VH-VL binders against L-aspartate semialdehyde sulfurtransferase iron-sulfur subunit. Designs and how they scored, part 30

Target 1, 131 residues: L-aspartate semialdehyde sulfurtransferase iron-sulfur subunit, of Methanocaldococcus jannaschii (q57563)
Amino acid sequence: MRKRVYYWTDSEHINKPVISDTILNTGVKINILKAKVEPQEAFLILELFGSKETIEKALNYLSKFGEVEEISKVIKRDLEKCVHCGCCITQCPINVIYMDEDYNVVFKEEDCVGCKNCLKACPFKAIEIFE
Short names: E, the ipSAE of ESMFold2; O, the ipSAE of OpenDDE; V2, 0.75 times the mean of E and O plus 0.25 times the DockQ between their complexes.

## First folded at step 19 (VH-VL; framework fv_clesrovimab)

Design o2 (from i2 with heavy chain K57R; at its last look DockQ between E and O 0.55; V2 from the best seeds 0.00; counts 0 for: pae E 3.3 > 2)
Fold by OpenDDE, look of step 19:
Structure o2 (fold): chain C 131 residues (1-131), chain A 125 residues (1-125), chain B 107 residues (1-107)
Amino acid sequence: as target 1 above (131 residues)
Amino acid sequence: EVQLVESGGGLVRPGRSLRLSCTVSGFTFDDYAMSWVRQAPGKGLEWISFIDDKAYRGTTEYAASVKGRFTISRDDSKNIAYLQMNSLKTEDTAVYYCARDTYGSGYEIDYFDYWGQGTTVTVSS
Amino acid sequence: DIQMTQSPSSLSASVGDRVTITCRTSQGISSYLAWYQQKPGKAPKLLIFKASRLQSGVPSRFSGSGSGTVFTLTISSLQPEDFAAYYCQQYNDYPITFGQGTRLEIK
């Protein structure tokens, strides 16, 4: 099973091996999809692998050292509303949105982390989140 | 009304192939993951394959008993889930159900809230 | 794989009886357990999910309980239409597995 989450830490915990401790204490596997580490805080996008029970234990463990938020499972783009303006491209933290040779916006859905940045950036409200 | 209708079952010889179809209606197909579950005559239920929705990468999973032989797929434009069964064995004889998966826990696979009536596959020499 | 063991495999009861079926798992599955009813020649019907949540449309005489490795399905007052096979299913981890089933017969 898989679950993606946002994880925030503060200055108190950024110097602690929270991710590795989570893995060692719960048995979960964690793929770090995105990491932004600043002196006073860190933001991570994590993909957790394991049984649901294990993942839940891991999330509970993580929550002791930072803030955890589940990522929406489904993001869809309304092609009727999309005008391929490209506003969403620059907001994608992992660069899975790009313009093709025809200047059409293309999503690599398989690589999407569901961060919702593109949704917020879309002036045409062409992106929808499904829980 | 949610409906799942399996088709494609029949009698085949060992080593042959068969493709099952699950035609759905009454809900937004591309928003749901689908599974195949089979039941041998007089036996219990056996999950055999899962396919996630397209928006969530269409990830597939298989039971060890069918892995490498069976392929699950879906055509969201037609509201159909498929199970391609190759290299069929006698032990594959069963009623094959397609089932709609739920996302009640926020994971890719959970329980099955709707089932088709099943299609019978008989593998015999 | 998570092994699912139901008990009993079969039981006889009368209309009006309180019936309890147990499902044991080889490892902890939290509450990721579902119960299904299946009548002869029919597809399974979801009764309970998340160990204790009643599926919409299912009579209130059905209830589920348990967490971890021991789960129970209870029918408070057995009705004639309740005589069927019952299966537990875990969805904590792959592969998805079912119990061997419990056949509830009329006494």
Scores: ipSAE 0.663, ipTM 0.876, lowest interface PAE 0.6, mean pLDDT 91
Fold by ESMFold2, look of step 19:
Structure o2 (fold): chain C 131 residues (1-131), chain A 125 residues (1-125), chain B 107 residues (1-107)
Amino acid sequence: as target 1 above (131 residues)
Amino acid sequence: EVQLVESGGGLVRPGRSLRLSCTVSGFTFDDYAMSWVRQAPGKGLEWISFIDDKAYRGTTEYAASVKGRFTISRDDSKNIAYLQMNSLKTEDTAVYYCARDTYGSGYEIDYFDYWGQGTTVTVSS
Amino acid sequence: DIQMTQSPSSLSASVGDRVTITCRTSQGISSYLAWYQQKPGKAPKLLIFKASRLQSGVPSRFSGSGSGTVFTLTISSLQPEDFAAYYCQQYNDYPITFGQGTRLEIK
């Protein structure tokens, strides 16, 4: 079974080997799809492999050292509501949202992992996530 | 009204091939994973293959009994899932159901909330 | 593979009876279990998911319980339309597996 999650750690836990300890403690396999690591924070997109029970245990362990956010499968933008303001661009951890030279916001939906960050950021509620 | 309709079953000799189709309507096919489940005459249910939605690039899984011989695929523009069955064996004789997986879990496969009527495949010498 | 064993494999009962079907798994599956009803010549129909959640449109006389390795499907007052085969399914890990089925027959 596979599950993708957004994972954030802060300065209190950024220097701990959380991924390694999670694997050792639970037996889950983890692939890192994207990482943005700063001196004080890390933002990760993780893909976990195992039985659902093993993944549950791994997510519980990870949550002790950071925040876990489950990722929806698909985003969809309501073009009637979208005004191309660009607020969502900085919230996409894998950079599938950008502004073209005509100042239109563009979504590369084929690359989306469904983390919901852009939905939370849109002031016009133009982004929907299919769960 | 979600509908799933299988087609393509029939009588074939061992070693031959068939392709099953599952035509769907009443939901946004792109957003759902699909499975094939078979039932031999007078027997229980056996899951045989799975294909994820487009967000996971159509990742596939197979039961060991069919891996390497069967290929699941999908055409999202036509709302059709396919099961290509090669190197058919007499033990592949069954009713084949396509089934829709649940929407929105964080996992590839769960339980099946809608099933087609089934199409019968008979592999006989 | 996670083996699924249903008991009984068949039973006879009368309209109005309370019946219980048990599904045992070879290893823990948390609550990742579903129940299906299948009438002769028809496709399976989902009754219960996540061990105890009733699917929309399923009569409330059906209920499910259990976690881990032992699960039950209960029909509180058997109706004529309930005579069918019943299957449990685990979805905790690959491969997805079903129980061998329980045939519920009219006495």
Scores: ipSAE 0.284, ipTM 0.709, lowest interface PAE 3.3, mean pLDDT 85
ESMFold2 (binder alone), look of step 19: mean pLDDT 91; pTM 0.935

Design o3 (from i2 with heavy chain T59E; at its last look DockQ between E and O 0.68; V2 from the best seeds 0.00; counts 0 for: pae E 4.1 > 2)
Fold by ESMFold2, look of step 19:
Structure o3 (fold): chain C 131 residues (1-131), chain A 125 residues (1-125), chain B 107 residues (1-107)
Amino acid sequence: as target 1 above (131 residues)
Amino acid sequence: EVQLVESGGGLVRPGRSLRLSCTVSGFTFDDYAMSWVRQAPGKGLEWISFIDDKAYKGETEYAASVKGRFTISRDDSKNIAYLQMNSLKTEDTAVYYCARDTYGSGYEIDYFDYWGQGTTVTVSS
Amino acid sequence: DIQMTQSPSSLSASVGDRVTITCRTSQGISSYLAWYQQKPGKAPKLLIFKASRLQSGVPSRFSGSGSGTVFTLTISSLQPEDFAAYYCQQYNDYPITFGQGTRLEIK
């Protein structure tokens, strides 16, 4: 079984070996898809592998030392609302969103991991979540 | 109304191939993972394959008994799931059901809330 | 693989009886267990998921309980339409496995 999560830690927990301890305490396998470190905080995109019970234990353990958010599986752009302003481009950590030669914003929905960063950045609310 | 209809079963000799289809209606097929489950005559249920939904790129899993011989696939534009069964053995004789998994589960398989009527595959010399 | 063993394998009972079917697993599965009913010539029908959650449209006389390695399906007052085969299924890990079935027949 697999699950992708967004994981955020703050200054109180940033110096702990949370990933290693999670693996040792639960037996989960973890793939780190992206990591971004800022002053006093860190953001990770993790992929967990194991039985459902193992993944559940791992998420519970991770939540003790940070915030866990499951990544939404469906994010779509409403082309009627989109004005191609490009505000969402900088928010995509895996470059699913870019501007083409005609200055249109392109959103590769099938490659999206569902982190929701672009949703919060769109001033015209053109990005939707279907769940 | 959710409906799943299997087709493509029949009598085949060992070593041959057969393709099953599962046509769905009454729900947004793209959003659901699908499984095939079989039942040999007079026996219990055996899960054999899984295919994820569109958001998870249709990734697949197989039971060891069929891995390497069977291939699950889906055509979201036609609302059809397929099971290609190659190198059939007499042990593959069963009623084959397609079943709908839960919505939004990702790379996980859960329980099956809707089942088709089943299609019979008989592998005999 | 997680082996699933149902008991009893078959059961005779009368309308109005309370019946209990047990499913034991070879290793812990938390609460990731479902129960199905199957009538002859028909596809299985989901009754219970997550060990104890009743599927929509299933009569309230059906209930499930348990966690870990031992689970039960209970029919509080048996009706004529309840005579069928019953299967448990774990969905904690691959491969997905089912119990061997319990046949419930009229006494």
Scores: ipSAE 0.250, ipTM 0.700, lowest interface PAE 4.1, mean pLDDT 85
Fold by OpenDDE, look of step 19:
Structure o3 (fold): chain C 131 residues (1-131), chain A 125 residues (1-125), chain B 107 residues (1-107)
Amino acid sequence: as target 1 above (131 residues)
Amino acid sequence: EVQLVESGGGLVRPGRSLRLSCTVSGFTFDDYAMSWVRQAPGKGLEWISFIDDKAYKGETEYAASVKGRFTISRDDSKNIAYLQMNSLKTEDTAVYYCARDTYGSGYEIDYFDYWGQGTTVTVSS
Amino acid sequence: DIQMTQSPSSLSASVGDRVTITCRTSQGISSYLAWYQQKPGKAPKLLIFKASRLQSGVPSRFSGSGSGTVFTLTISSLQPEDFAAYYCQQYNDYPITFGQGTRLEIK
């Protein structure tokens, strides 16, 4: 099983090995898809691997040191509404949206983490969220 | 009303192939993961394959007993889940059920709230 | 794989009896356990999910309890239509596994 989550920490916990402790205490495997560490806070996109029980334990553990939010399942772009303006590209935290040689916006959907940033950035409301 | 209807079962010889279909209705098919569960004559239930919903690109999982031989797939436009069974063995003889998985969330199989009535597959020389 | 062991494998009871079936798992599965009823020639029917949650439409005489490695299905007052096979199923991890089943027969 796997689950993707957003994880936020504050200045009190950014200097603590929370991720490694989570792994060691629960047995979960964690893939860090994105990490933004600032002096006062950290934002991570995590992919957790393990049994449901293990993942649940890991999430509970993480929640002791920060905020956890499950990531939406999928983002879908409405090609009829999309004008390939590119507004969504710069808002993708993991750079899975780009323009091709024809200046068409392309989504690497397989790598999407469903952060919804592109949805918010789309002036044409061409992006939908499915949960 | 939720309905699952299996078809495609029959009598085949070992080594042959068979494709089962599960036609669903009464719910938004592409929002649900699906599984196949089989039951050999007089035996218990055995999960054999899982396919996730469109949100997770229909990722699949298989039991060790069928991995490499069976392929689960789905056509959301037709509301059909499939089980392609290749290299069939005598031990594959069973009633095959398709079942709706309640809450698939990316490699998260759950319990099965709706089942078809099953289709019988008999592999015999 | 998570091994599921039901007990008893079979039991005889009378209408009105309180019946308890146990499902033990080889490792902890939290509450990710479901119970099914299956009558001869029919597909399994979901009774309980999340160890203790009653599926909609299932009579209240059915109940589930347990967490971790020991789970129970209880029928408070057995009815004639309850004579069937019962299976527990874990959905904590792949592969999904079922108990071997419990056959509930009329005494």
Scores: ipSAE 0.681, ipTM 0.885, lowest interface PAE 0.6, mean pLDDT 91
ESMFold2 (binder alone), look of step 19: mean pLDDT 91; pTM 0.937

Design o4 (from i2 with light chain T25A G28S; at its last fold request DockQ between E and O 0.54; V2 from the best seeds 0.61)
Fold by OpenDDE, fold request of step 23:
Structure o4 (fold): chain C 131 residues (1-131), chain A 125 residues (1-125), chain B 107 residues (1-107)
Amino acid sequence: as target 1 above (131 residues)
Amino acid sequence: EVQLVESGGGLVRPGRSLRLSCTVSGFTFDDYAMSWVRQAPGKGLEWISFIDDKAYKGTTEYAASVKGRFTISRDDSKNIAYLQMNSLKTEDTAVYYCARDTYGSGYEIDYFDYWGQGTTVTVSS
Amino acid sequence: DIQMTQSPSSLSASVGDRVTITCRASQSISSYLAWYQQKPGKAPKLLIFKASRLQSGVPSRFSGSGSGTVFTLTISSLQPEDFAAYYCQQYNDYPITFGQGTRLEIK
């Protein structure tokens, strides 16, 4: 089983090995898709691997040191509305939106984490979220 | 009304292939993961395969008993889930059910809230 | 693999009886357990999920309890239509596994 989540932590816990401790205490495997560490806060996108019970335990453990939010569904681009302006590209935290050689916007939808940044950035409202 | 209808069952000899279909209606097919569960005559239920929805790359899982021989797939445009069964064995004889996984399908299998009527596969020499 | 063992394999009861079926997991599955009813020649029907949550449309005489490794399906007052086979299913981890089933027969 696998689950993707957003994880936020504050300055009080930023210097603690929370991810490693989570792994060691629960047996979950964690893939860090994105890590943004600032002096006062950290933002991570995590993939958790294990049984549902293990994942649940891991999420509960993480929640002691920060905020956890499950990532549900992926975003879809309306090709009829998209004009390939590229506004969404710079807003993607995991760089799954890019411009191809023909100057077309391309989405790696299968790798999308549903952060909704591109949706907010699209001036043509060409991006939809299906949850 | 949610409907799942299996088809494609029949009598085949060992080593042969058969493809089962599960046609669904009454719900948004591409939002749900699907599974195949079989039941040998007079025996219990055995999960054999799972396929996630397209949002999760249509990830597939198989029971050890069928892995390498069976392939689950789906055509969301047709509202059909498939089970390609190759190298069939006598022990594959069973009623095959397709079942809808609950809306906890993100890279995980759950319980099955809707089932088809089943299609019978008999493998005999 | 997580092994699911039901007990008893079969039992006889009368209409109006209180019936309990037990399902044991070889390892903890938290509350990720479902119960199904199956009548001859028919597909299984979901009764309980998450160990104790009643599926919509299922009579309230059915209830589920337990967590970890021991689970119980209870029929508070057996009705004629309840004579069937019952299966537990874990969905804590791959592969998904079922109990061997319990046949509930009329006494």
Scores: ipSAE 0.761, ipTM 0.922, lowest interface PAE 0.5, mean pLDDT 91
Fold by ESMFold2, fold request of step 23:
Structure o4 (fold): chain C 131 residues (1-131), chain A 125 residues (1-125), chain B 107 residues (1-107)
Amino acid sequence: as target 1 above (131 residues)
Amino acid sequence: EVQLVESGGGLVRPGRSLRLSCTVSGFTFDDYAMSWVRQAPGKGLEWISFIDDKAYKGTTEYAASVKGRFTISRDDSKNIAYLQMNSLKTEDTAVYYCARDTYGSGYEIDYFDYWGQGTTVTVSS
Amino acid sequence: DIQMTQSPSSLSASVGDRVTITCRASQSISSYLAWYQQKPGKAPKLLIFKASRLQSGVPSRFSGSGSGTVFTLTISSLQPEDFAAYYCQQYNDYPITFGQGTRLEIK
């Protein structure tokens, strides 16, 4: 089984080998899809592999040292509401949103991991989550 | 209204092939993983394969009983899932259901909220 | 593989009775269990997911409980439409597996 999550850590825990300890404590396998590391915090997109019970134990362990958010499978853009302002481009930690040469904002939705940063940034509420 | 309709079942001799189709409507097919589940006469349910949604590039998994003989696929433009069944055996005789995985859990497979009515495959000499 | 074993394999009951069906897993599956109803000649219908959560549109006389390895489906007051086969399904790990089924018959 696999699950993708957003994981954020701060300066209190940035020096702890949290990924390694999680693997050793639970037996989960972890793939890092994206990392943004700053001096006082880290933002990661993780893909966990194991039984669902093992993944739950791993997420619980991770949550002791940072914040965990489950990633939605589908994020879509309403092209009638989108005015191509570009506010969402810098919010995408894996760079699946860009501006083309005609100044249109383009989403590579098939590469999206569902972190929802762009949804929070859109002033015209053109980005939606499927539930 | 969510609908799943299987077709392509029939009577076939051992060693031959058969292709099942599952035509879906009433939901955005691209967003859902799909499974095939079978039920032998007088027996219980057996999950046999799934195919993930478009966002996960349609990755597949198979039960050991059918791996290497059956191939699941999908055509998102036509809203159809397929099960290609090769090298059929008498123990493959069953009603075959297509089933929709529930949406939004973040795992590739959970439980099945909608099922088709099933199509019967009979493999006999 | 996680083996799911249901008990009893069949039972007879009358309209208005309370019945309980048990499902046991060969190893812990946390609460990753679903229950299905199947009437003769029909596809299965989801009743319960995550061990105890009722699917929308399912009558409240159905309930589920359990965690770990032992789970129960309870029908508090049987109706004529409840006479069917019932299956549990684990979804904790690959491969997805079902119990062998319990057939509920009218007495």
Scores: ipSAE 0.496, ipTM 0.802, lowest interface PAE 1.8, mean pLDDT 85
ESMFold2, look of step 19: ipSAE 0.468; ipTM 0.795
ESMFold2 (binder alone), look of step 19: mean pLDDT 91; pTM 0.936
OpenDDE, look of step 19: ipSAE 0.685; ipTM 0.886
ESMFold2, look of step 20: ipSAE 0.476; ipTM 0.793
ESMFold2 (binder alone), look of step 20: mean pLDDT 91; pTM 0.936
OpenDDE, look of step 20: ipSAE 0.670; ipTM 0.877
ESMFold2, fold request of step 23: ipSAE 0.445, 0.453; ipTM 0.776, 0.781
ESMFold2 (binder alone), fold request of step 23: mean pLDDT 91, 91, 91; pTM 0.937, 0.936, 0.936
OpenDDE, fold request of step 23: ipSAE 0.752, 0.749; ipTM 0.918, 0.919

Design o5 (from i2 with heavy chain A55S; at its last look DockQ between E and O 0.66; V2 from the best seeds 0.00; counts 0 for: pae E 2.5 > 2)
Fold by OpenDDE, look of step 19:
Parts: C-alpha cells; sequence; structure tokens
Structure o5 (fold): chain C 131 residues (1-131), chain A 125 residues (1-125), chain B 107 residues (1-107)
C-alpha cells in the first residue's frame, strides 16, 4: 500500500533523524518526493509504503515530531475553466505542469503528487481535487 | 447509476488464453482503481488483480496464483478494464468479477463498493 | 498473506433472530475490514467497510465491530432476504484476502 503526505517540522526537530527513526520504528518504507530544508523549518513530501496499519503507525510516529497532512490522490484540471494562463506552472514543486508548443497548459497527471499548489494558484478555479 | 459489466468469459482448454473486459458507466472511470475478483464453483472469493488510476501511473498488483500469467490493464478512453489471462489452468475456472475500488481511506486499494455481474471462465480439457 | 477465518462456516437461524458472524485475522489489520453479502448467482454486495461503517443503502439491522484481529458482523433481526453467504475482506495489505465465507441458512 502507498500513501502520500506532507510533512512539516520546525527548528527543534530539523536536526533529528525523524524519517530514519520512523522507518526503523515502524517498518515503513519512505520515499522522499520533495524536500525543502531551511534552517528554521523543513517541508517534505513523503510517499510511504507498507501495510495500511504500518503506514498508519508511521504517520502517528511522524506526527510526534512535526505536522502531517494527507495528500489528495487526484488533482484534475477543468478544461472548461482553464484559460491556460500558466499560473499553476510555477507553483508545481515537481514541475509536472508545463506549457506546450501551442501555449497550452499540460498536466502530467501520472506524476502528480497532489500538493494542491496549483489549485491555490489558479485564478480561475480550474483545478479540482478528487479524494 | 454505477454499472460494471464483465464480458469475455467462455470455455477454453488448458494453456489457452482469454481476455476479459469490464465496461463501466455511471462514474468517472479514470478516477477509480479497479480490481478483479474470482470465485470458483462452490468456493469463496479470491482477489486476483488490481490496477490503480492514472494518478498513480496505473500501477498493478497480482495475487500469487495468477502472477506471471494474468495481466490487468485499462483503457480510460473507453471506460474498460481488461484482464488478459494466459496459460490458463483448470483451477482458473471461476466466475470473474470486476469491482470498483473506493479510495475510502486514501490508499490505492480498499474495499469494493460496486461489482459486475461476473463472467464465467471454464478451463477444461 | 493475511489469513482470514470466519466462524461459523455455516449457521441456521430464524427470521427475527440476532446473528453474529466473526472474522479473525492472522495479523492486525487495524480497521481495514469489509463485509459482503452474496446471494446465489449474484455478485457480492458491500455491507460494511472500515470494520463498522454501514454502506449506503444497507439496512440498519446490519452492523460491524472490531479492530485488530477480531471482527464481527451482526444482524440484529434477521429478515427473509438476509439468508445468504457472507464474507469478510481485509484491505490492510497485499494480497487482498477474503474469509472463507459464512452461509446463513433458514432453520
Amino acid sequence: as target 1 above (131 residues)
Amino acid sequence: EVQLVESGGGLVRPGRSLRLSCTVSGFTFDDYAMSWVRQAPGKGLEWISFIDDKSYKGTTEYAASVKGRFTISRDDSKNIAYLQMNSLKTEDTAVYYCARDTYGSGYEIDYFDYWGQGTTVTVSS
Amino acid sequence: DIQMTQSPSSLSASVGDRVTITCRTSQGISSYLAWYQQKPGKAPKLLIFKASRLQSGVPSRFSGSGSGTVFTLTISSLQPEDFAAYYCQQYNDYPITFGQGTRLEIK
């Protein structure tokens, strides 16, 4: 089983091997999809692998050292509302949104991590979340 | 109304191949993962394969009993899930159901809220 | 694999009876358990998910409980249409597994 989450931690825990400890204490496997580490805080997009029970335990463990938020599985773009303005492109942390040769916004949905940045960035509310 | 309709079942000899289809309607197909579950005559239910939606690159999983022989796939443009069954064995004889996964817990596979009527596959010499 | 064991495998009861079916798992599955009803020649029908949540459209006489390794499906007052086979299913880990089934027959 697989689950994606956002993980935030503060300066108190940034120097602690929280991810490694989570793995060692729960048996979960973690793929770090995105990491932004600053001196005062860190933001991670994590993909957890294991049984749901294991993943649940891992999330509970992580929550002791930071904030955890589940990522929606599906992000969709309403083509009727989208005007291809490109506002969402720069907000994609993993660059799966781009402009094609015809100046159309293209989503590589298969690579989307569901961060919702594009949703927030869309002035036309053309981005939808499916949970 | 959500509908799942299996087709492609029939009588085949051992070692032969068969492809099942599951045509869906009443919901956005490409948003849902799909599974195949089979039931041998007079027996219980056996999950055999799963395919995720496009958001997870359509990843697949298989039961050990069919792994290497069966292939699950989907055509989102046609609202069809497939089960390619190769090297069929007598023990593959069963009613094959396609089922919709709910995503109730945010995972790729959960429980099955909608099922097709099933299609019968009989493997016999 | 997570082994699912239902008990009893079969039981006879009368209309109006309270019936309980148990599903035991070989390892903890939290609450990732579903119950299905299946009538002869028909596809399974989802009754309960997440161990205790009633599927929409399912009569309230059906209920589920349990967590970890022991789960129960209860029918508070059997109706004629409730005589069928029942299966538990875990979705905690691959492979997805079902109990062997419980056949509920008319006494």
Scores: ipSAE 0.720, ipTM 0.905, lowest interface PAE 0.6, mean pLDDT 91
Fold by ESMFold2, look of step 19:
Structure o5 (fold): chain C 131 residues (1-131), chain A 125 residues (1-125), chain B 107 residues (1-107)
Amino acid sequence: as target 1 above (131 residues)
Amino acid sequence: EVQLVESGGGLVRPGRSLRLSCTVSGFTFDDYAMSWVRQAPGKGLEWISFIDDKSYKGTTEYAASVKGRFTISRDDSKNIAYLQMNSLKTEDTAVYYCARDTYGSGYEIDYFDYWGQGTTVTVSS
Amino acid sequence: DIQMTQSPSSLSASVGDRVTITCRTSQGISSYLAWYQQKPGKAPKLLIFKASRLQSGVPSRFSGSGSGTVFTLTISSLQPEDFAAYYCQQYNDYPITFGQGTRLEIK
């Protein structure tokens, strides 16, 4: 079984080997889909593999040292609000947002992993979360 | 409203192939994982195969009893799931059900909230 | 593989009786268990998920309990339409497995 989550750590825990300790403590397997590390915080997109019980234990352990949020929401762009400014392009760590030859911003929603970086960057609030 | 209809069953000789279809309606098929579950005459239920929804790029899993011989697939534009059954054996004789996985758990497979009525496959010489 | 064992394998009861069916698992599955009803010649019907959650449209006389390795399905006041086979299913890990079934027959 697999589950994808956002994981945030703060400056108090950023230098701890939380991922390694989670694996050793629970036996879960973890794939890091994305990592963005700043001096005072880290943001990770994790994919956990194991039985559902093992994944539950791993998420409980991770939550002691940071914040966990499940990735289940659909992120879409409102084309009426989007002015194709491109502010979101640099915020997409997996390059699903780009500019085409007609200067339109293209969002490959089917490839999105739901990290929400682009949502925070859009000055026109054209990027929305849907269930 | 939700309906699953299996077709393609029949009588075949061992070693032959058969393709089952599961035609669905009444829900957004693209969003749901699908499974095949079979029931041999007078026996219990056996999960045999699973295919994930398009958000997870249609990954598949198989029971050991069918791995390498059966292939699950889906055509989301036609609302059809398929089970290609190759190298059929007499122990594959069963009623084959398609089943819809529940939605929204964040895992690829859970429990099955809707089932078809089944199609019968008989493998006999 | 997680083996699922139901008890009893068969059971005779009268309308109005309280019946309990047990499902035991070979290893812990937390609460990732479902119960199904299957009438002769019909497809299974979901009754209970997550060990204790009642599926929409299922009568409240059905209830489920348990966690870990032991789970029960209870019918508090048996009705004529409840005579069927019952199966438990785990969904904690691959492969998905079912119990061998419990036949509930009229006395």
Scores: ipSAE 0.386, ipTM 0.758, lowest interface PAE 2.5, mean pLDDT 85
ESMFold2 (binder alone), look of step 19: mean pLDDT 90; pTM 0.933

